# Ledger of designs, part 7: VH-VL binders against p93756r25to151

Target 1, 127 residues: p93756r25to151
Amino acid sequence: EIQLGSKLVVGENTLWVSNNGDFALGFFNPPGLLNRFSIGIWFNSNSIPYDQRKVVWVAGAGVVVSDNSSYFELTRNGELVLFDSLLGVPVWNSKTNRFSVSSALLRDDGNLVLLKDREEIVWQSFG

## First folded at step 25 (VH-VL)

Design K1
Fold by ESMFold2, last read:
Structure K1 (fold): chain C 127 residues (1-127), chain A 122 residues (1-122), chain B 107 residues (1-107)
Amino acid sequence: as target 1 above (127 residues)
Amino acid sequence: QVQLQESGPGLVKPSETLSLTCTVSGGSISSYSIHWLRQPPGKGLEWIGVIYYSGSTDYNPSLKSRVTISKDTSKSQVSLKLSSVTAADTAVYYCARGPYEFLTGYRGFDYWGQGTLVTVSS
Amino acid sequence: EIVMTQSPPTLSLSPGERVTLSCRASQSVSSYLVWYQQKPGQAPRLLISGASTRATSIPARFSGSGSGTDYTLTISSLQPEDFAVYYCQQYNNWPLTFGQGTKVEIK
C-alpha cells in the first residue's frame, strides 16, 4: 500500500510493487528517446511467465519528463502527479483531488488504484 | 558476469552482405538494448545502430539503407547484417551494452565484445 | 548530427604529470557525454558518464567536467597504465557520435 506523500524520482530507480511482486510501477526509458522517461506499469520478474518487462500501462498516454530529478508523487491531497523538474511544471495528473483519496495500491492484476477509506476504488489506471 | 562475443566471417567479398552475431553469456538479452559499433583499423569509432529491449531498432542515418539488426532471445544472440559492402566497411566490429537501459536510459557502454575484424576483399 | 571535436590529437607526457583532454560539441549536449579509454587491440573502457560521473571501479584520478559544448577529462597524476587513446561520445541526440580521439603517449 502506497501512502499519501509517496514519490518516485528519476535516477533513484525505486519502484512501487504489487503485493505478489508480479507488477511494478516506475520510471522507464522508452525505446528511441534519449534521456527521457515515462511512468509505466510492467510485468515484474517474480513470476516466470512475466520475466520480460512488458509495459502494460503508461501515464498520460506516454508523456515524458527529463532525467533532472523529475518525479511521480501521490500528493497529500490524493492526486497522482508527474512532474518535470527541468521544466518546473506538472505534465500529467490524475485529477483526483476531490475524491478523498486515502492511499493507492498496485494490485496483483497490474491495476493501479486510488482508494477512499482504504477500500473504495475511486480511480484506476486500467480496469 | 555478462560477456559479449562477436562471431562471423572475417572476410567478405565486395557487394555481398556482412553478417555478424553477438552472443551474450551470463545473462539474457530480453531486458537490454544491444548496440553495434565499428572501428576501421587505426581510426575512431562509429555507432552503427541499436536493437532495444522492445525489439525496435534505430540506425545511424549514414548506414540505415544497408543495415539490419535483429535478435533471437532464445539463443541470447543479436545479429548485424550490412549489405552491399565495399572496402570502406573494413573495420573491427563490436557489440556493446550499457547498464539496464529500461530503467536508467543510455549511460554509455560498460560491456563490450572483444571485437572481430571484418575485411572486405575479393 | 552532432560533431565531436577532440584536442589535441596527441599528448606526449611522463608518468606523474597532470593532463586535461578537451572535447567540443557542435551544439550543446547538456552534459550527456561519456569518456572512454582504449588501448591497442582492446575494446573501449567506460570512464565517465553524464560528463562527470565516474563509472564503477574507475580510479579517482580520472575526473570529468564541462557543460554545454565544452567538456574536459582530467587525469590528475598519469600512471603507466593510463597511456591510451581517449574518446568522448555524446548521447544528447541520435546518432550517437564520437570524437576523433586524443592519444596520450609516453614521452
Scores: ipSAE 0.643, ipTM 0.851, lowest interface PAE 1.0, mean pLDDT 89
Fold by OpenDDE, fold request of step 26:
Structure K1 (fold): chain C 127 residues (1-127), chain A 122 residues (1-122), chain B 107 residues (1-107)
Amino acid sequence: as target 1 above (127 residues)
Amino acid sequence: QVQLQESGPGLVKPSETLSLTCTVSGGSISSYSIHWLRQPPGKGLEWIGVIYYSGSTDYNPSLKSRVTISKDTSKSQVSLKLSSVTAADTAVYYCARGPYEFLTGYRGFDYWGQGTLVTVSS
Amino acid sequence: EIVMTQSPPTLSLSPGERVTLSCRASQSVSSYLVWYQQKPGQAPRLLISGASTRATSIPARFSGSGSGTDYTLTISSLQPEDFAVYYCQQYNNWPLTFGQGTKVEIK
């Protein structure tokens, strides 16, 4: 499970990985863009070429941030926030602060879920 | 280790199409973007275009109308075609890789082929 | 496109000397600047990325600095194997563009 306060930062190449290892969530550079990154979920396998690692979800339908220490965070308030450090503003938010989110989980099917009381799904990427 | 190697005819006649192949070993062409560059004798470098790990392409606007880049994943090869060549297209042609582009974006060309000279002459 | 201008065109020095090469962009490239070294008959070799980050296995005597439109490659103590042509390249905007190069030759 992903704890409240967990954060991914552009350039650190840290990933949130599903329990079975089949899916990963993190920053990636969309083709055609220079120095811009999106948050996405993809198939995680060293044996699969990147063009075959199908990106199954992208936060904000393709919103991008700079590589100036921008970050993606599960806030202590229970929201997923994509923050552009260059602009100094959040550029995407799950808007889940009122759902009493206790944690997040990248499921083995590639679905990112926000959980209440570690059990009830109150938000999901596939939804 | 990753290796790139350019191959193709070293002589092309004016108005014909220059065709080169970049063979990549020690890595997957579907994991990284492969770029083509050229360097006229005694001159600097010019970026020609790129084929991304996704298969999409971008070209230098100065050459876009004449350039086509494609790849054959099964052969681990990237192809460059430059049509309607003139003497100005005489150069050493390089294919090069950008490192870890999926996660980190472009950070320069870390692996290069040795380059192949293509001379345009009658 | 962004035009990259290097200076001087040629620099004649002796081993052990400090080397400073200049690279200027026609507009800001926001530190998205790389340096290459190229020896005769060889492909360029990546030295510096992000204006100041040394590539893997690059000796500590190589360093990059600068911001905005002005950048510098420094060799603290020139070694015999460092005589070559050096290129800067921006990757802030498409298309990628290179400087015309500075030749560092033996005095």
Scores: ipSAE 0.379, ipTM 0.806, lowest interface PAE 1.0, mean pLDDT 93
Fold by OpenDDE, last read:
Structure K1 (fold): chain C 127 residues (1-127), chain A 122 residues (1-122), chain B 107 residues (1-107)
Amino acid sequence: as target 1 above (127 residues)
Amino acid sequence: QVQLQESGPGLVKPSETLSLTCTVSGGSISSYSIHWLRQPPGKGLEWIGVIYYSGSTDYNPSLKSRVTISKDTSKSQVSLKLSSVTAADTAVYYCARGPYEFLTGYRGFDYWGQGTLVTVSS
Amino acid sequence: EIVMTQSPPTLSLSPGERVTLSCRASQSVSSYLVWYQQKPGQAPRLLISGASTRATSIPARFSGSGSGTDYTLTISSLQPEDFAVYYCQQYNNWPLTFGQGTKVEIK
């Protein structure tokens, strides 16, 4: 379970991982884009190099940020925000601040869900 | 460690197609981007193009209309084809790994082939 | 494309001397700048990435600095094995482009 205030930063190579370990969420560099990173979910297998791991979801349909300490955060207000530090602006937002989000969970099927009362799905990446 | 080696004919006639192969060992070409570069005798370096780990390609706009890069994963080989060559295409051709890594992006060419001279002449 | 200009074209020095090589970009490359060393008959060797980060196994005497459009490669004390051509390359924009090189030769 991902707590409000949790943050991923470009360059730190930290990931949010599903309970069974089969999926991971984090920044990745899409091929062809110099110095640009997206937030995505991919199948997490130690038997497959990262570059060969299938990406099953990308935030904002491929929105990218610079590698200048840009970040992806589950805010205290319950929104997923992708922030470009070079531009100084958010470039993607789940727009879920009115859904009383209490936490997030990367499910074992690769679906990222935002939860109300740690139980009700109010937003999901597969939706 | 990763090793790259260029191979192909060292002499090509004008208007013909230059064909080179880069054989990669010690690593998977499905995990890295492989670039082609060239260096005319006594001159600097020019980037030709890239084939990414995904299989997609990008080319230098100055050469795009004449360049094709492909790969054969089963053979761990990347191919370069440059059509309609002229004397201006005479150069040492290099393949190089540009670790366009999934998590880190491009950070320069860390592994190079030894290069192969291709001379365009009648 | 971004044009990279190196100076001086040639530098004649003796072992032990401090070396300063300049690289200027036609527009800002935001520190997405690498330096290579190339010796005759060899492929270039990666020295510095991200303007100031030494590549693996590169001696400490090599250092890179700069920002925006202006970058410098410094060799604190020139060694006999350092005589070569040095290239800068930007990776801020496609296509990737190189400087024309600076030849460091023995005086």
Scores: ipSAE 0.526, ipTM 0.855, lowest interface PAE 0.9, mean pLDDT 93
Fold by OpenDDE, last read:
Structure K1 (fold): chain C 127 residues (1-127), chain A 122 residues (1-122), chain B 107 residues (1-107)
Amino acid sequence: as target 1 above (127 residues)
Amino acid sequence: QVQLQESGPGLVKPSETLSLTCTVSGGSISSYSIHWLRQPPGKGLEWIGVIYYSGSTDYNPSLKSRVTISKDTSKSQVSLKLSSVTAADTAVYYCARGPYEFLTGYRGFDYWGQGTLVTVSS
Amino acid sequence: EIVMTQSPPTLSLSPGERVTLSCRASQSVSSYLVWYQQKPGQAPRLLISGASTRATSIPARFSGSGSGTDYTLTISSLQPEDFAVYYCQQYNNWPLTFGQGTKVEIK
């Protein structure tokens, strides 16, 4: 479970991983883009070469950031925000501040969900 | 340990096509981008192009019209073709590996081949 | 393309001396800069990435600094094996471009 205030930073190479380990969420470099990173969810297996890894979701349909200090955050207000530190602006937002989000969870099926009261799904990546 | 090795003819005639192969061992070309660079004798380095782990390519605009980079994953080989060569294309040609670009993006060339001299002469 | 300019072209120094090499970009490269060392007959060796991060197995005497358009490679105490040509390279924009190099030679 992902707590409010949790943050992934491009230069830190950290991931959010599902409980069963089958899926990971984090920054990745789309092919053909120099110093550009997207937030995505992919099948997490050491046996799968990078060019064969299946990305099942990308925040903002391919929005990219370009800076080691750029980050993806579950804010205290319950929004997922992709922030481009180079531009100094958010470039993607889940727009979920009105849903009383209490936490997030990368489910074992690869679906990232935002939860109210730790139980009710108020937003999901696949929905 | 990852190793790269360039191979191909050391002599090419003007107007012909320069063809080189980069053989990668100790790692998978499906996990890395492989770049081609060159260095004329006694001069600096020039980036030629890249083939990403996905198979996509990018080329230096100064050479794009003449350059083709491809790969054979089954052989762990990356190929460089440079057409219509002239004396200006005489150089030591290197293939070099980037980092795990899927997660970290480009962070410099951490592994290089020894380089192979290609001389363009009639 | 971004033009990388290194200075000075040549440095003649003795072992033990402090070395400061400069690299200037024609426009900001946002710390997406690497340094290489190249000895005669060898391929370049990666020294620094991201302007200031030492590559694996690189001695602590090598350090990189800078931001925007201006970057510096420092060797705190020059060793006999450090005499070589040093190149900077930006990877902020396509195409990747290198400086013309600085030769560090024995005085």
Scores: ipSAE 0.266, ipTM 0.781, lowest interface PAE 1.2, mean pLDDT 92
Fold by ESMFold2, last read:
Structure K1 (fold): chain C 127 residues (1-127), chain A 122 residues (1-122), chain B 107 residues (1-107)
Amino acid sequence: as target 1 above (127 residues)
Amino acid sequence: QVQLQESGPGLVKPSETLSLTCTVSGGSISSYSIHWLRQPPGKGLEWIGVIYYSGSTDYNPSLKSRVTISKDTSKSQVSLKLSSVTAADTAVYYCARGPYEFLTGYRGFDYWGQGTLVTVSS
Amino acid sequence: EIVMTQSPPTLSLSPGERVTLSCRASQSVSSYLVWYQQKPGQAPRLLISGASTRATSIPARFSGSGSGTDYTLTISSLQPEDFAVYYCQQYNNWPLTFGQGTKVEIK
């Protein structure tokens, strides 16, 4: 499970991974965009051809950030925030302050969910 | 071990189409972006275009009207076609690949073919 | 497109000497810059990316620096294998563009 305060940073090569390892969430470089990154979820297995394990979800329908230590954070207030550190602004958030989020989970089906009381889904990426 | 190799005719007549193939061995072609570049004899390098890991393409605006890059995954090959050639298209042609651009973005080309000279005869 | 200008065109030096090669962009490239080495009859070899990060297996005598429009490649002590042509290349904007090269040759 992904705890409040967890953060991914462009260039640190870290991922949030589903429990069985089949999906990963992290920064990727969209085709044609030099030095810009999006947050996405993709298949995390070498046994699946790359074109068949394409990105299944992208935060904010493809918004991008610079590679200057931009980050994606599950804030202590329960929001997912994609922040562009060069511009000094968030470019996307989940708007879940009012949802009593306690944690997040990248499920084994590739769905990122925000949980209340570690059990109730109150937001999801595929919804 | 990943290797790239260019192949195709070394001599092309003016107004015809230059056609080259980049064969990739020792790795999957589907996971990487493959670029084409050229270097006229005694001159510097020019970027021609790219076919991305997604299958989409981008081309140098200076060549865009004449260039097509495509791939055949079953043969691990990437093709370059440049139409309506002139003597100015005489160059060594390279295919090249960067590291895992999906995660890191473009960071330069760490794998290159040997290059193949194409001469456009007058 | 961004024009990359290298100087000098040719540099004649002896082994053991320090080399500083210049690369200037027509507009800021924000350290999105690559250095390549090319020997006769060979494809280019990646030396530096991000203006200052050495590629895998590149000896420590190679270093890159600079910002904005002005970048340098330094070879702290030339070795016999370092005589080659050096190219800079920007990746701030499409299309990718290269300098015309600096030839480093034995004196």
Scores: ipSAE 0.681, ipTM 0.865, lowest interface PAE 0.9, mean pLDDT 90

